# Designs tried in a protein design chat: VH-VL binders against Eukaryotic translation initiation factor 3 subunit M (eif3m). Part 24

Target 1, 160 residues: Eukaryotic translation initiation factor 3 subunit M (eif3m), of Schizosaccharomyces pombe (q09722r188to347)
Amino acid sequence: DDEQSFAFLLEAVKMDNSTADEAVRELVQRAVNSPKYFFFDDIVTLPPVQQLEQSTLQLLGILSGGMTDDYVSWVAENHAHCQHQKFDEDAIARKMKLLTIASLATQAPNNTLSYGDVAKSLKIDENEVELWIIDVIRAGLVEGRMSQLTKTLSIHRSSY
Below, E stands for the ipSAE of ESMFold2; O stands for the ipSAE of OpenDDE; V2 stands for 0.75 times the mean of E and O plus 0.25 times the DockQ between their complexes.

## First folded at step 14 (VH-VL; framework fv_sutimlimab)

Design m3 (from k2 with light chain Y98R; at its last look DockQ between E and O 0.85; V2 from the best seeds 0.81)
Fold by ESMFold2, look of step 14:
Parts: sequence; structure tokens; C-alpha cells
Structure m3 (fold): chain C 160 residues (1-160), chain A 117 residues (1-117), chain B 109 residues (1-109)
Amino acid sequence: as target 1 above (160 residues)
Amino acid sequence: EVQLVESGGGLVKPGGSLRLSCAASGFTFSTYGMHWVRQAPGKGLEWVARISYSGGSTYYLDSVKGRFTISRDNSKNTLYLQMNSLRAEDTALYYCARGYWGYFDYWGQGTLVTVSS
Amino acid sequence: QIVLTQSPATLSLSPGERATMSCTASQSVSSDYLHWYQQKPGKAPKLWIYDASSLESGVPSRFSGSGSGTDYTLTISSLQPEDFATYYCQQYNNWPLRTFGQGTKLEIK
């Protein structure tokens, strides 16, 4: 089972600070590329992970609490690093957009997030915002209701 | 509606060149990784090349490395495939495909490349 | 690299029958990276099932996908005329490479 295999790898790295470099890199690569993994605090805080390259640690920091713009700036200087580490730039970009919406939702005053703020933060056409909101809800990061009349997301819960 | 329209296919001799284009519309092109996938007549699908959303990274099928170059112009919403040193085995219908989490959620209708003497 | 082998190459059935086709990987593949496409003659492929078992929007509920590791299946519970097509599996587990199976042609008997 892939989810049990990932969980086993995460647990192995947690239990042994001298875990082999290859296993630590595999954990990070699987986490950043995964369409289903979003909570990077669990990984960035691991002592063996903290010994990885500065560029990798910067990326994990961005995934833990940054926004899409942070990733855009980082990747522009790190294409070769991503290729070497087998980080999927497109998957991470998509993950960052979902995490950015989740962060905006957590901070939204009156539990209301405007489509305009999402479009601006993600650098997308406002007409695409509902597609991204559907994706963030399906990822389990946000629970809420869309209104195309008011062009807002009413937030019931944010998990991020 | 997402639309991908390929062009630039045709008949060429072995050793010749072609440049394929794919015009994208109905989505923010610059947020997606883009791919070329080909299908020889009567045969299955074969992934050919990929370019990241920004154009910063490219990847190729081993048999086309050094001969094909994938590129994109995000200001024109256009994907390209420069095909040099063409061989008979490159004969195929070439599809433009949009990447999403490692699969292809939208495809063009393809442009036919025929390499024959 | 990971090779995907589809079986059978051709499946001849009548409307109303149940269809089952398989995709076998040469190495274990995460279900998150195993996908299926439908292609009708003269048309581009269409994403049909993603993540081994999730139906793409607009795909009828008579379709299902299952499997893990090296063995995956696509099943159609009661064939309709529009279901006769070629089905391809695809994987992304061997980054950055994407490979397809050779296809299963589902044709009317």
C-alpha cells in the first residue's frame, strides 16, 4: 500500500536520527510531489531533514507556511536543484496554490474569502477561482460554500 | 472551455525538420506543465516530452533527446516542439496535453507527422 | 523504467455484458500515479479514471477502477454502445517518465 509505505518511511526517519541519506531524500521527494500530502511541519522539523541542502530547507519552509509568491521566487532560482532532487515543479506549484488558499481562508475576516483576493494571490483569472476552490475543498484543507452571486467563499472550517 | 489546437505537422524526408505548435485557450496556460504525446498509426500512446509551467525545466523520451526541443511562450499561450533529424519511427499523430498531478486531463486533436522517403 | 502490460489486447463483448481489463506493472506503482484513458477511433484520448479508482467528471458510474502495487483493473458493469473504445493505463511512479500500457481494445461482438 503506498500510504502505508509513506507512513512507514516517515516513522523510520522519526525513529533514527542517523537514517540513511537516501531514505530521508526519498521521504522529502515523495512528500513534495504527492497530490495528497499537505502538512509539512511534520517533515521540516525532523533532525535528519534539517541536515539537507539549504535550497531544500527553503522549499520545505515555504510549504510549511509560505504563499505562492514565495514559491515562484524560489523556483526561479532553483530549477537545477529541482531537477537534481526530482522535485516536480508543476506539482509543487499546484500544491502551493492550494495551501495559499487554505492560508487565506484561515486569515479571512468574518470567515469570508473573496474570489478577487484568491485570483490576485494565485495570479490567475478570477473566472478560474471556483475550480481551485473545488480542488482545495476536495483536498480536505477547507470546508465552505461558494457564492458566485457575491463572488466569495464562506468558510466553515480550515484544517491548515 | 479548455482548448488545445496543434499545427505544423506534415510530410518530411528522413533527416528533415518540423516545428509543431499548440495554441492553448480557456485556462491560465502559465500555471500548467505541458506535454507532447504521440501515437504511431494503429499503435498505442507514447509520451515524448514535458516542459514545466514556467518553462524552466524540460524532460524528454530517451529516443528523442538531442533531436527534439520542447519550448513554450507563456505570453502567447503556445507550446512548441522543434523536431530535428527526423526518423521513420517518429511518424505519428502528435498530441498536445495538459499536465495535472502526473496525468493528462486535456488533449488536443493532434497533428500528423509523416517521415518517409 | 516501469513497463505497463494490458490484458487482454482485444476484448469482444456485447452490450449489457460486464467488461474487465487489467493493467500489470513491472514494478510496484502507487495508486496515486496509475490512471486510465478512453480513446475512440479518430479522437484524442480522454482522462477516464485517475488515482486508480477515482472517476473523472462525466464518467458514468458503471465504470470502476481498483488495484494496488502491480495489478490494476478497469471494470464496466453493464456495457453501453458508447463504451466500445480503446482503454490505456498510464503511470508516473518512475519520475520524470510517464509510460502507457499498449491498450485494450473493447469491441462489439
Scores: ipSAE 0.702, ipTM 0.871, lowest interface PAE 1.4, mean pLDDT 90
Fold by OpenDDE, look of step 14:
Structure m3 (fold): chain C 160 residues (1-160), chain A 117 residues (1-117), chain B 109 residues (1-109)
Amino acid sequence: as target 1 above (160 residues)
Amino acid sequence: EVQLVESGGGLVKPGGSLRLSCAASGFTFSTYGMHWVRQAPGKGLEWVARISYSGGSTYYLDSVKGRFTISRDNSKNTLYLQMNSLRAEDTALYYCARGYWGYFDYWGQGTLVTVSS
Amino acid sequence: QIVLTQSPATLSLSPGERATMSCTASQSVSSDYLHWYQQKPGKAPKLWIYDASSLESGVPSRFSGSGSGTDYTLTISSLQPEDFATYYCQQYNNWPLRTFGQGTKLEIK
């Protein structure tokens, strides 16, 4: 299946440090657009990936440690690049929001993340924050307990 | 509650033009990609067009390229579809739909476009 | 372009029976990009199953989705009166296009 295919592709790229060929581009495109791939350090550090064009490297850098605003700024100048590389701008935007929440969770004082802070960082309505938190938890990026009463997330673990 | 309400459908002659609108509410409109999907009478669903959350990128079904233009006004929470050079095969109920990863999680009730001589 | 073919075109069953319908892709589709919708006459489609096997909120547990590669299935363990509708599969494996199957009409026998 495609999941297994992706795993094989990743391993193949890891074993071949020679060129940024079609396999490398396919790997990056699939990872970038995937609703389930979030750990881009595994990709961005690969020598063949480092041979890609600067715009793609910038995106991978953002996906590896950036915030939603970083992506918003990047994509504003890279629409043509996304089209050419077959990058899904909306999928990446959603991915970045999840990663942003994970980042906020790692930095949250007293392991408590407010819905308000999430809403501000994601630039969404606070009423939507809970749905995003659920998705972050489902994605395995954060473990925690939501409180609708206090509008906070108690962080047990964050992987970003 | 998420709501999408289409409008602007009607009867038009071949070669004519029509502009559809979709009013969105109940969510942060500017953060979601939006789509048009159509359904000919008694037929299945067909994806027509997509616009990214920021409006910076648009994508189309091949058969409508050059004739249809998808756009949005995030300040008005509104999605648009400008349809030019309409053909009989464009006759359909046109749905606006919210994009969520690769699927559509919310749909409007649709607006009917009939292209006939 | 990936073509989705659903079978059967029409499925006639009685309440309480098990329903099984298929969605076959012309080429391999990731489960993350295969989805199902329910549509009743005169109503808009509703997201029903996403990522091949995940039930959308509000969808009864009698529904299930499975499959991989080119073959996907939607199953209803015990049909209820409200389940009679047309079901569409949809894929997003070929960026940027989205395509639907032609639908399976589940009607009461």
Scores: ipSAE 0.904, ipTM 0.951, lowest interface PAE 0.5, mean pLDDT 95
ESMFold2 (binder alone), look of step 14: mean pLDDT 92; pTM 0.933

Design m4 (from k2 with heavy chain G99S; at its last look DockQ between E and O 0.84; V2 from the best seeds 0.81)
Fold by ESMFold2, look of step 14:
Formats: structure tokens, C-alpha cells, sequence
Structure m4 (fold): chain C 160 residues (1-160), chain A 117 residues (1-117), chain B 109 residues (1-109)
């Protein structure tokens, strides 16, 4: 199971600060490309990970607390780095949109996030916002209820 | 709602060139990686090329590298494939495909490219 | 790098029968990156099963997918006339390349 092998790799790096560089790089590559991994503070703080290239550390910082625009700026200067490290630019861009919605949800006044704010932040058509909200709920990053009438997400819980 | 419409296929002789287009509608084109996938008559599917959502990165099947160029114009919601130095083995139906997390969730109907003397 | 081998190449069955087809990878593939497509003659492929076992919207519950590592299976519990088609598996575990199996043609006996 890939979920089991990723979890084993993560635990191995956690348990041994002298973990081989190849294993650390594989952990990072699998985490950034994974459709199911979203909590990068657990990775970026690991001592072996902090010895990686500055461009990789910048990306992990963006994944742990940044927004879509931070990634767009970073990737524009780092296409070659992504190719070398086998980072999937499209998968990361999609992950950043989900994380951005989760961040907006955490900060939303009165636990209400407008579709307009999501569309502006993600730079997408408002017609697509509900599809992205479904995905962020499916990812377990946000719990809430959509209203097409008011074009808002009422937030019950945000775990990011 | 999502629609992908290919055009530009036809009959060409070996060594010739064609430019394929794919018109996209019903989604925010600039947020998706896009692909060309081909299918030779009576054969299976073969991935040909991909381009990242911004156009900043491109990748190719080894047998087409240096001959084919994938590109996109996000302001026109259009994907392109410039095919040069065509060979008989490039004969296929060429599909435009949208990827989502690593699978192709929407496909066009394809445009036929025939390379024959 | 990763080769997907589907078996059998052709599966000849009658409506009402159970169909089982396999996709074997030359290296371990995450189930998150193993997908199935249905293609009928003269038509584009359709996504059918994603993440090894999740049915795409509109796919009948008689279809199921399973597997992990190198061995994946698509099963149809009781064949209907509309199920006769070619099925392809696909992987994306070997970034940046996409690889398809050669297909299993499910045809009427």
C-alpha cells in the first residue's frame, strides 16, 4: 500500500536524524506530489529535511503556511528545480489551492467564507468554487455547509 | 460542461508537418495541466506530451522529442501540438486530455493524423 | 520505466456472467495513481475507476476495482450488454510520464 510505505518512510526519517539523503528526498518528493498529504509542518521541522536545498525549503515553507500566489511566484523561478527533484508542478498547484481555501476558512469572519473571496484568491471563475470546496472538504481540511443561494461556505471546522 | 475539441488533423507525407489545436471550454483552462494522447488504428493508448498549467514545463514521449512541441495559449483557452518531421509511426487519432491529480478526467473526440506516402 | 501488463488481452463472455481482468505493474504503483478507463469503438476513453477502487460518477455499482502494489483487478459482477468495451489501466507513479496498459477487450461470446 503506498499509504503504508509513505507512513513508514516518514517514521524512519523521524526516528533517525542521520537518515540517508536519498530517503529524505524521496519523503519530500512523495509528500509534495501526494494528493493526500497536506500538513507540512511535520516535515519541514525534521533536521534531515532542513539540510536540503534552499529552493526545496522555500517550497515546504509555502506549503506549510503560504497561499497560491506564493507558489505561483516561487515556481516561476524554479521550473528546473522541480524537474530535477521530480516535483509535479500541477499537483502542487492544486494542493496550494486547497490549502489556500483552508487558510481562508480559518480566518473567515463569522465562520462564513464567500465564494467571491475564494474565486479571487484562487483566480478561478466563481462557477467553479463549489467544486473546489467539495474537494477541500473531501481532503478533510474543512467541514462546512455550502449555500448556492448566498454563495457562501458556512464553516463548522477548519483543521489547517 | 467541460468540452475539449481537437482540430488540425489530416493526411501528410513522411517528413511533413501539422499543427493540432484543442479548444477548451467549461472550465478554467489555465489551472490544469494538459496532455496529448494518441491511439494508432486498432491499437492501445499512448501518452505523447504534457504541458504544465502555466506553460512553464513540458514533457514528451522519447520517440517524439525534438520533433513535437506542445504549447498553450491560456488567454485563448487553446492547447497546441506542433508536429514536425512526421513518420508513418505517428499515424494515430490524437486526443486532447485534461489531467486531475494524475488521471485524465476529460477527453476530446480526437483528430486523425495519417502519415503515408 | 513502469510497464503495465493487462490480462487477458481478450475476454469473451455472455451477459450475466462475471468478468475479471487484471493489470500487473513492473514495479510497485501507489493505488492513488492507478486508474481504469472504458473505451467503446469509435469513442474517446472515459475515466471509469480512479485510485484503484473508486468508481467515477455514473459508473454502475456492478463494477469494482481492487489491488495494491503490482497487482490490480477490475471486476464486473454481472455483465450487461453496455459493458462490452475495451478497458485500459493507467499509472502516474513514474512522474512525469503516463503509462497505459495495452487493454483488455471484453467482447460478446
Amino acid sequence: as target 1 above (160 residues)
Amino acid sequence: EVQLVESGGGLVKPGGSLRLSCAASGFTFSTYGMHWVRQAPGKGLEWVARISYSGGSTYYLDSVKGRFTISRDNSKNTLYLQMNSLRAEDTALYYCARSYWGYFDYWGQGTLVTVSS
Amino acid sequence: QIVLTQSPATLSLSPGERATMSCTASQSVSSDYLHWYQQKPGKAPKLWIYDASSLESGVPSRFSGSGSGTDYTLTISSLQPEDFATYYCQQYNNWPLYTFGQGTKLEIK
Scores: ipSAE 0.710, ipTM 0.876, lowest interface PAE 1.4, mean pLDDT 90
Fold by OpenDDE, look of step 14:
Structure m4 (fold): chain C 160 residues (1-160), chain A 117 residues (1-117), chain B 109 residues (1-109)
Amino acid sequence: as target 1 above (160 residues)
Amino acid sequence: EVQLVESGGGLVKPGGSLRLSCAASGFTFSTYGMHWVRQAPGKGLEWVARISYSGGSTYYLDSVKGRFTISRDNSKNTLYLQMNSLRAEDTALYYCARSYWGYFDYWGQGTLVTVSS
Amino acid sequence: QIVLTQSPATLSLSPGERATMSCTASQSVSSDYLHWYQQKPGKAPKLWIYDASSLESGVPSRFSGSGSGTDYTLTISSLQPEDFATYYCQQYNNWPLYTFGQGTKLEIK
């Protein structure tokens, strides 16, 4: 089971500050490419991870609290790094959009997030925002109620 | 509605060149990775090439490396496949497809490429 | 490179029957990276099941996907006439490449 193996790998890295570089890199690669992993604070703070190259640390920092535009700027200068590390640029971009929505939800005034603000932040068509909101809810990053009438998301909880 | 429309297919001799296009609409094209997938007549599906959403990274099937070039123009919502040094085994219906978390959620209807002497 | 082998190559059944087809990987594939497509003659493939067991929008509930590691299965509980088609599995566990199985043709008996 790959999910179990990832969990074991993560725990191994957490428990041993002298974890082999290959194992740490595997952990990071699997995490950044995963459609289900979103909590990078657990990874970026690990001492073995802090020994990785600056480009990777920058990416993990972005995944831990950055916005979509931060990633766009980073990846523009790190295509070769992504290819070498086998980082999926598109998967990460998708992940960053979900995390961005979660961040916006946390900051939304009156716990109300407009589709327009999401569209602008993600640089997507407003007609696509609903699909992304559904995905961020499914990912467990946000709890809320969608209104197609008002084009807003009422936030109950945000984990980012 | 998401739409992908391929064009540029045709008959070409071995060693020849062809350029395929895929016109995208109904979604923010610049935010999705795009692919070419081909299907030889009566055969299965074969992934050919991928280009990241920004166009900064490209990946290819080994058998087409050095011969095919995938590219995109996000301002025109268009995906391209430049095919050089074509071989008989390149004969196939070529689909453009959008990727979403590693699967292809939307496909075009394909454009036929026939390489024959 | 991971190779996907589908079986059987051809499955002949009647409406109302249960259909089961397999996709075997040459090495372990995460369920997040295993997907299924339906293709009818003269038509483009359609995403059918993603992440091994999640049905794409519009796919009837009689379809299901399961499996882990090297073995995955697509099942149709009670075949309808419109279900007769070719089904392909696909993986992208080998970053950054994608591969398909050779397909299972489900035909009417």
Scores: ipSAE 0.896, ipTM 0.948, lowest interface PAE 0.5, mean pLDDT 95
ESMFold2 (binder alone), look of step 14: mean pLDDT 92; pTM 0.936

Design m5 (from k2 with light chain L97E; at its last look DockQ between E and O 0.83; V2 from the best seeds 0.85)
Fold by OpenDDE, fold request of step 15:
Structure m5 (fold): chain C 160 residues (1-160), chain A 117 residues (1-117), chain B 109 residues (1-109)
Amino acid sequence: as target 1 above (160 residues)
Amino acid sequence: EVQLVESGGGLVKPGGSLRLSCAASGFTFSTYGMHWVRQAPGKGLEWVARISYSGGSTYYLDSVKGRFTISRDNSKNTLYLQMNSLRAEDTALYYCARGYWGYFDYWGQGTLVTVSS
Amino acid sequence: QIVLTQSPATLSLSPGERATMSCTASQSVSSDYLHWYQQKPGKAPKLWIYDASSLESGVPSRFSGSGSGTDYTLTISSLQPEDFATYYCQQYNNWPEYTFGQGTKLEIK
């Protein structure tokens, strides 16, 4: 199936530094567009991937450790590139918000992340924060418990 | 709560033009990709157009390319669909829908566009 | 273009019965990109099942989705009166294309 195909493609690129450009681009496209793939450290360092154009490498770098604002700035200058590479700008934007939350969770003092900080970082209304937290938990990026009373997320684990 | 409210539908002659609007509320509009999906009377659903969250990229169903233009004003929380050179086959209820990954999690009530001589 | 074909076109059943409808894709579609909607007459579609098998909030547990590759299924274990509607499958496997099945109308016998 499609998931297996992606897995094989990823392994192929990992194992063969001379992987064809087309295969590498397919891997990157599928990865950045995927609602389930979040660990770009595994991709960005691969030699075949490093042969791609700078714009793509910048995106992968952002996905590997950047924040939402980094992507917002990047995509503003790379719409044509996204269309040419078949990158889903909206999917990536959502992905970056989830990764941003994960990053905040990792850095949260006393393993407590405030809804306010999330809202500020994502530039969303605080009333929307819980929905995003649910998504980041579903994505497996963060484990924690929400408190509507204190408007905080108690972090048990963060993978970003 | 998330709300999407379409407007601008009506009766128009073939070759005519119409501009649809979708007023969004209950969420940060500027952070979501938006779509138009239409449904001809008694028929199924058909994706028509999408616009990225920032408005920087647009995509269309082949049959409407060059005739329809999707746009948005994030400062007004409004999505638009400019429809030119309308054809009878464009007759449909047009839904505004919010994009979430690869599906549509919220829909408006729709606005009816009827193209008839 | 990926074409989704739903079957049957119409499914006539009685309350309490089990309902099964299929969505077949012209080429392989990832489970992450196969979704279902419920639509009742005069109403907008509602997201019902996402990622092939995940129930949207508020959807009763009698609903289930399954499948992979080119074949997906929506099942209702025991039909309730409110379940009679038209169900559409939808895919987003190939950027930037969105396509829907033609729908299965579940009507009361």
Scores: ipSAE 0.941, ipTM 0.964, lowest interface PAE 0.4, mean pLDDT 96
Fold by ESMFold2, fold request of step 15:
Structure m5 (fold): chain C 160 residues (1-160), chain A 117 residues (1-117), chain B 109 residues (1-109)
Amino acid sequence: as target 1 above (160 residues)
Amino acid sequence: EVQLVESGGGLVKPGGSLRLSCAASGFTFSTYGMHWVRQAPGKGLEWVARISYSGGSTYYLDSVKGRFTISRDNSKNTLYLQMNSLRAEDTALYYCARGYWGYFDYWGQGTLVTVSS
Amino acid sequence: QIVLTQSPATLSLSPGERATMSCTASQSVSSDYLHWYQQKPGKAPKLWIYDASSLESGVPSRFSGSGSGTDYTLTISSLQPEDFATYYCQQYNNWPEYTFGQGTKLEIK
């Protein structure tokens, strides 16, 4: 039922520009908090979503094309908004780190992304980078091969 | 290896106060939301409080609101729980837990708080 | 608030038998937010199954999780002595609240 209810809600909002405000807000809340949803351009462009609060639209813009630092700056001024909208700040922060790796992979020269660059961008210990890369690959955002010898990710394909 | 080590538990009378600490190591502490979960003797698990990765947002079990304060010092990799106006019902083993996608992937061994006349 | 009810409260079985225990939610819970923990006496809980059916690293393949909506199940195909413990389900479907079931104690008959 819950997998069906989210998919139904997304399709309902996609098909009907007059969808009730509460349904639109539930869609957004579930999407931003979800450990499995990453493609926010599909949501941010929906006409009923464009009617939401400016702070929510800023967050959706960051999720659709921004980097971790954009989120860190936004959330520092929007704790109360997150509480009111029931946005999980920690889940969104983690999602932004995965999306940031995917963005770095898309931009990587010679299809090679260094662990050092990932660690700097995510502000994490380099020893943790491989765990994050495994997660981004499992999310289907990047395909590639890790090398601990060269401390790089060789990118075969990026879907983000 | 991820480790969480709680301290600061003890015996206290009703109305008293205690401050719990949780020392974290083996991971980048400032990237994780952190939690306190308690277990009364012979009973199940009860979530108590959470604090966001930056410390900017906190949330509490209704029965402890106004009495307990969760906090963190990311420069010291330490989570805290200040417990005031303690009641007998707060008697429990208090676990420090690391949040990950809505579950707790690592737990400390707990520190015992006993509230008794 | 979502209440999780685990059944049975105590499950008494012998090694080699198949164990099945349930977790029933008072409202629908996404499987992304339904998780299981194992706890042995005197020890902290350990994450055991996440996202209803995914085994945590190091969990033996004799364990499985299933379910959706309001009804979730943990199954052990052939019990080993180390599997006798208390199992808790947990949900996070309604931010910011975390709720645990009361536990199923799996004990030697």
Scores: ipSAE 0.814, ipTM 0.907, lowest interface PAE 0.8, mean pLDDT 92
ESMFold2, look of step 14: ipSAE 0.756; ipTM 0.887
ESMFold2 (binder alone), look of step 14: mean pLDDT 93; pTM 0.939
OpenDDE, look of step 14: ipSAE 0.919; ipTM 0.955
ESMFold2, fold request of step 15: ipSAE 0.767, 0.767; ipTM 0.892, 0.890
ESMFold2 (binder alone), fold request of step 15: mean pLDDT 93, 92, 92; pTM 0.939, 0.935, 0.937
OpenDDE, fold request of step 15: ipSAE 0.940, 0.940; ipTM 0.964, 0.964
ESMFold2, look of step 15: ipSAE 0.777; ipTM 0.897
ESMFold2 (binder alone), look of step 15: mean pLDDT 92; pTM 0.940
OpenDDE, look of step 15: ipSAE 0.918; ipTM 0.955
ESMFold2, look of step 17: ipSAE 0.814; ipTM 0.905
ESMFold2 (binder alone), look of step 17: mean pLDDT 93; pTM 0.942
OpenDDE, look of step 17: ipSAE 0.912; ipTM 0.953

Design m6 (from k2 with heavy chain S57T; at its last look DockQ between E and O 0.85; V2 from the best seeds 0.82)
Fold by ESMFold2, look of step 14:
Structure m6 (fold): chain C 160 residues (1-160), chain A 117 residues (1-117), chain B 109 residues (1-109)
Amino acid sequence: as target 1 above (160 residues)
Amino acid sequence: EVQLVESGGGLVKPGGSLRLSCAASGFTFSTYGMHWVRQAPGKGLEWVARISYSGGTTYYLDSVKGRFTISRDNSKNTLYLQMNSLRAEDTALYYCARGYWGYFDYWGQGTLVTVSS
Amino acid sequence: QIVLTQSPATLSLSPGERATMSCTASQSVSSDYLHWYQQKPGKAPKLWIYDASSLESGVPSRFSGSGSGTDYTLTISSLQPEDFATYYCQQYNNWPLYTFGQGTKLEIK
């Protein structure tokens, strides 16, 4: 059971500060590549994780609180590190766009996020924004309703 | 809406070269990792190469390393595959595919490469 | 590299019947990285099932996927004429490489 084995690994590292270095690296690699894991505050704060390479810690910091542009700048200097650590640059780029939308949603005034603001932040065409919002909702990061009339997302809940 | 159109296939003798192109439209090309996948006539699918969304990182099937080069021009929404030192076993329909989380959500129609004496 | 073996190679059935086909991996694969494609003659493959069990948009509910570890299954509860095609499984468990199974051809008896 891979989902249970990831959850087991996360809990083992949470409970035991002396967890073996290879297990900690496996946890991080699986978390950053996973299409279903988004909550990096839970990982970045773990003492064994804090012992990893500075480039890995920078990435985890970006995943926990940064925006898409932070990742784009980081990966441009870290292609070799990603290859060595087996980090999937494309999966992480997509995850960062979803996390950026979730962050914008959490801070949106009057719980209303405009498609224009999403498009600017992600550097995509505005007519693509709804596809990304559907993905953010399917990931469970945001609950809300899209409006074609106003070109906005009305936010009911943000879990991120 | 999403369109991927391959071109550049043809008949070539062993040892020859071809350059494949894939024109992308209907999506922001620069946000997606892109792939080439091939299918020999009457056979199954075989992944060939990938390039990251920015073009910064590439990976290849072992049997094509050193002979094939994947590249992209994000300003022209175009993916390329330069194929050198072609062999009979490279004969296939070559698909351009859009990567999404580790699978391929959109495919082109393919361009046929035939390597024959 | 992980090898995916699909069984049977050819499945001959009539409309209305239940179809079951398997994809067996040479080593364990996370269900998050096991996917299925449908391909009709002369056409490109289409994503059909992702993450082992999630149906792509527009895929009828008569399709289902299941499995974990080394053994995965695609099932069609009541075959329709449009379901006759070749089905491929694909994995991405051993970054950076992708592997496809050899396909199961589902044809009209």
Scores: ipSAE 0.703, ipTM 0.880, lowest interface PAE 1.5, mean pLDDT 91
Fold by OpenDDE, look of step 14:
Structure m6 (fold): chain C 160 residues (1-160), chain A 117 residues (1-117), chain B 109 residues (1-109)
Amino acid sequence: as target 1 above (160 residues)
Amino acid sequence: EVQLVESGGGLVKPGGSLRLSCAASGFTFSTYGMHWVRQAPGKGLEWVARISYSGGTTYYLDSVKGRFTISRDNSKNTLYLQMNSLRAEDTALYYCARGYWGYFDYWGQGTLVTVSS
Amino acid sequence: QIVLTQSPATLSLSPGERATMSCTASQSVSSDYLHWYQQKPGKAPKLWIYDASSLESGVPSRFSGSGSGTDYTLTISSLQPEDFATYYCQQYNNWPLYTFGQGTKLEIK
């Protein structure tokens, strides 16, 4: 299946520094568009990936440690690149929101992340924050307990 | 509550033009990709067009390329579909839908476009 | 372009019975990109099952989705009167395009 093929492709790229450009591009495309792939440090450091064009490397860098605003700025200048590479701007935007929450969770004082801070960072309505927190938890990026009363997320673990 | 309300449908002759609108509310409109999906009378669903959250990229069904233009005004929470050179086969109920991880999680009630001589 | 074919076109059953319908893809589709919608006459489609097997909020547990590769299935363990509708599968495996199956009409016998 497609999940297995992705895993094989990733391993192939990891093991062979001379992997064909087409395979590397397929790996990157599938990874950035995937609703389930979040660990881009594993991809961006691969020698074959480092041979890609600067715009793509910039995106992978953002996905490896950047915030939502970084992506927003990048995509504003790279729409044509996304179209050419078949990068899903909306999927990546959602992914970046989840990663941003994970980053905020890691940095949250007293392991408490406010919905307000999330809303500001993601530039969304605070009423939507809970839905995003549920998604980031489902994605396995954060473990924690939500409080609608205090409008905060108590962080137990963050992987970003 | 998420709401999508289409408007602008009507009767038009072949070769004519029509502009559809979709008013969105209940969510941060500017952060979601938006779509038009149509359904001919008594038929199935057909994806028509997509626009990214920022409006920077658009994609179309092959049969409507060059004739239809999807656009959005995030300041007005509104999605648009400009339809030119309309054909009989464009007759359908046109839904606006919110994109979410490759599927459509919210739909409007649709606006009917009838192309007939 | 990936083509989705649903079977049967029409399914006639009685309340309480088990319903099974299929969605076959012309090429492999990831489960992350296979989804189902329910549509009742005169109403807009509703997202029903996403990622092949995840129920959308509000969908009864009697519904289930399964499958992989080219073959996917929607099942209703015990039909209720409100379940009679048309069901569509949809895929997004070939970015950036979306395609739907032609639908299965579940009608009361």
Scores: ipSAE 0.917, ipTM 0.955, lowest interface PAE 0.5, mean pLDDT 96
ESMFold2 (binder alone), look of step 14: mean pLDDT 93; pTM 0.939

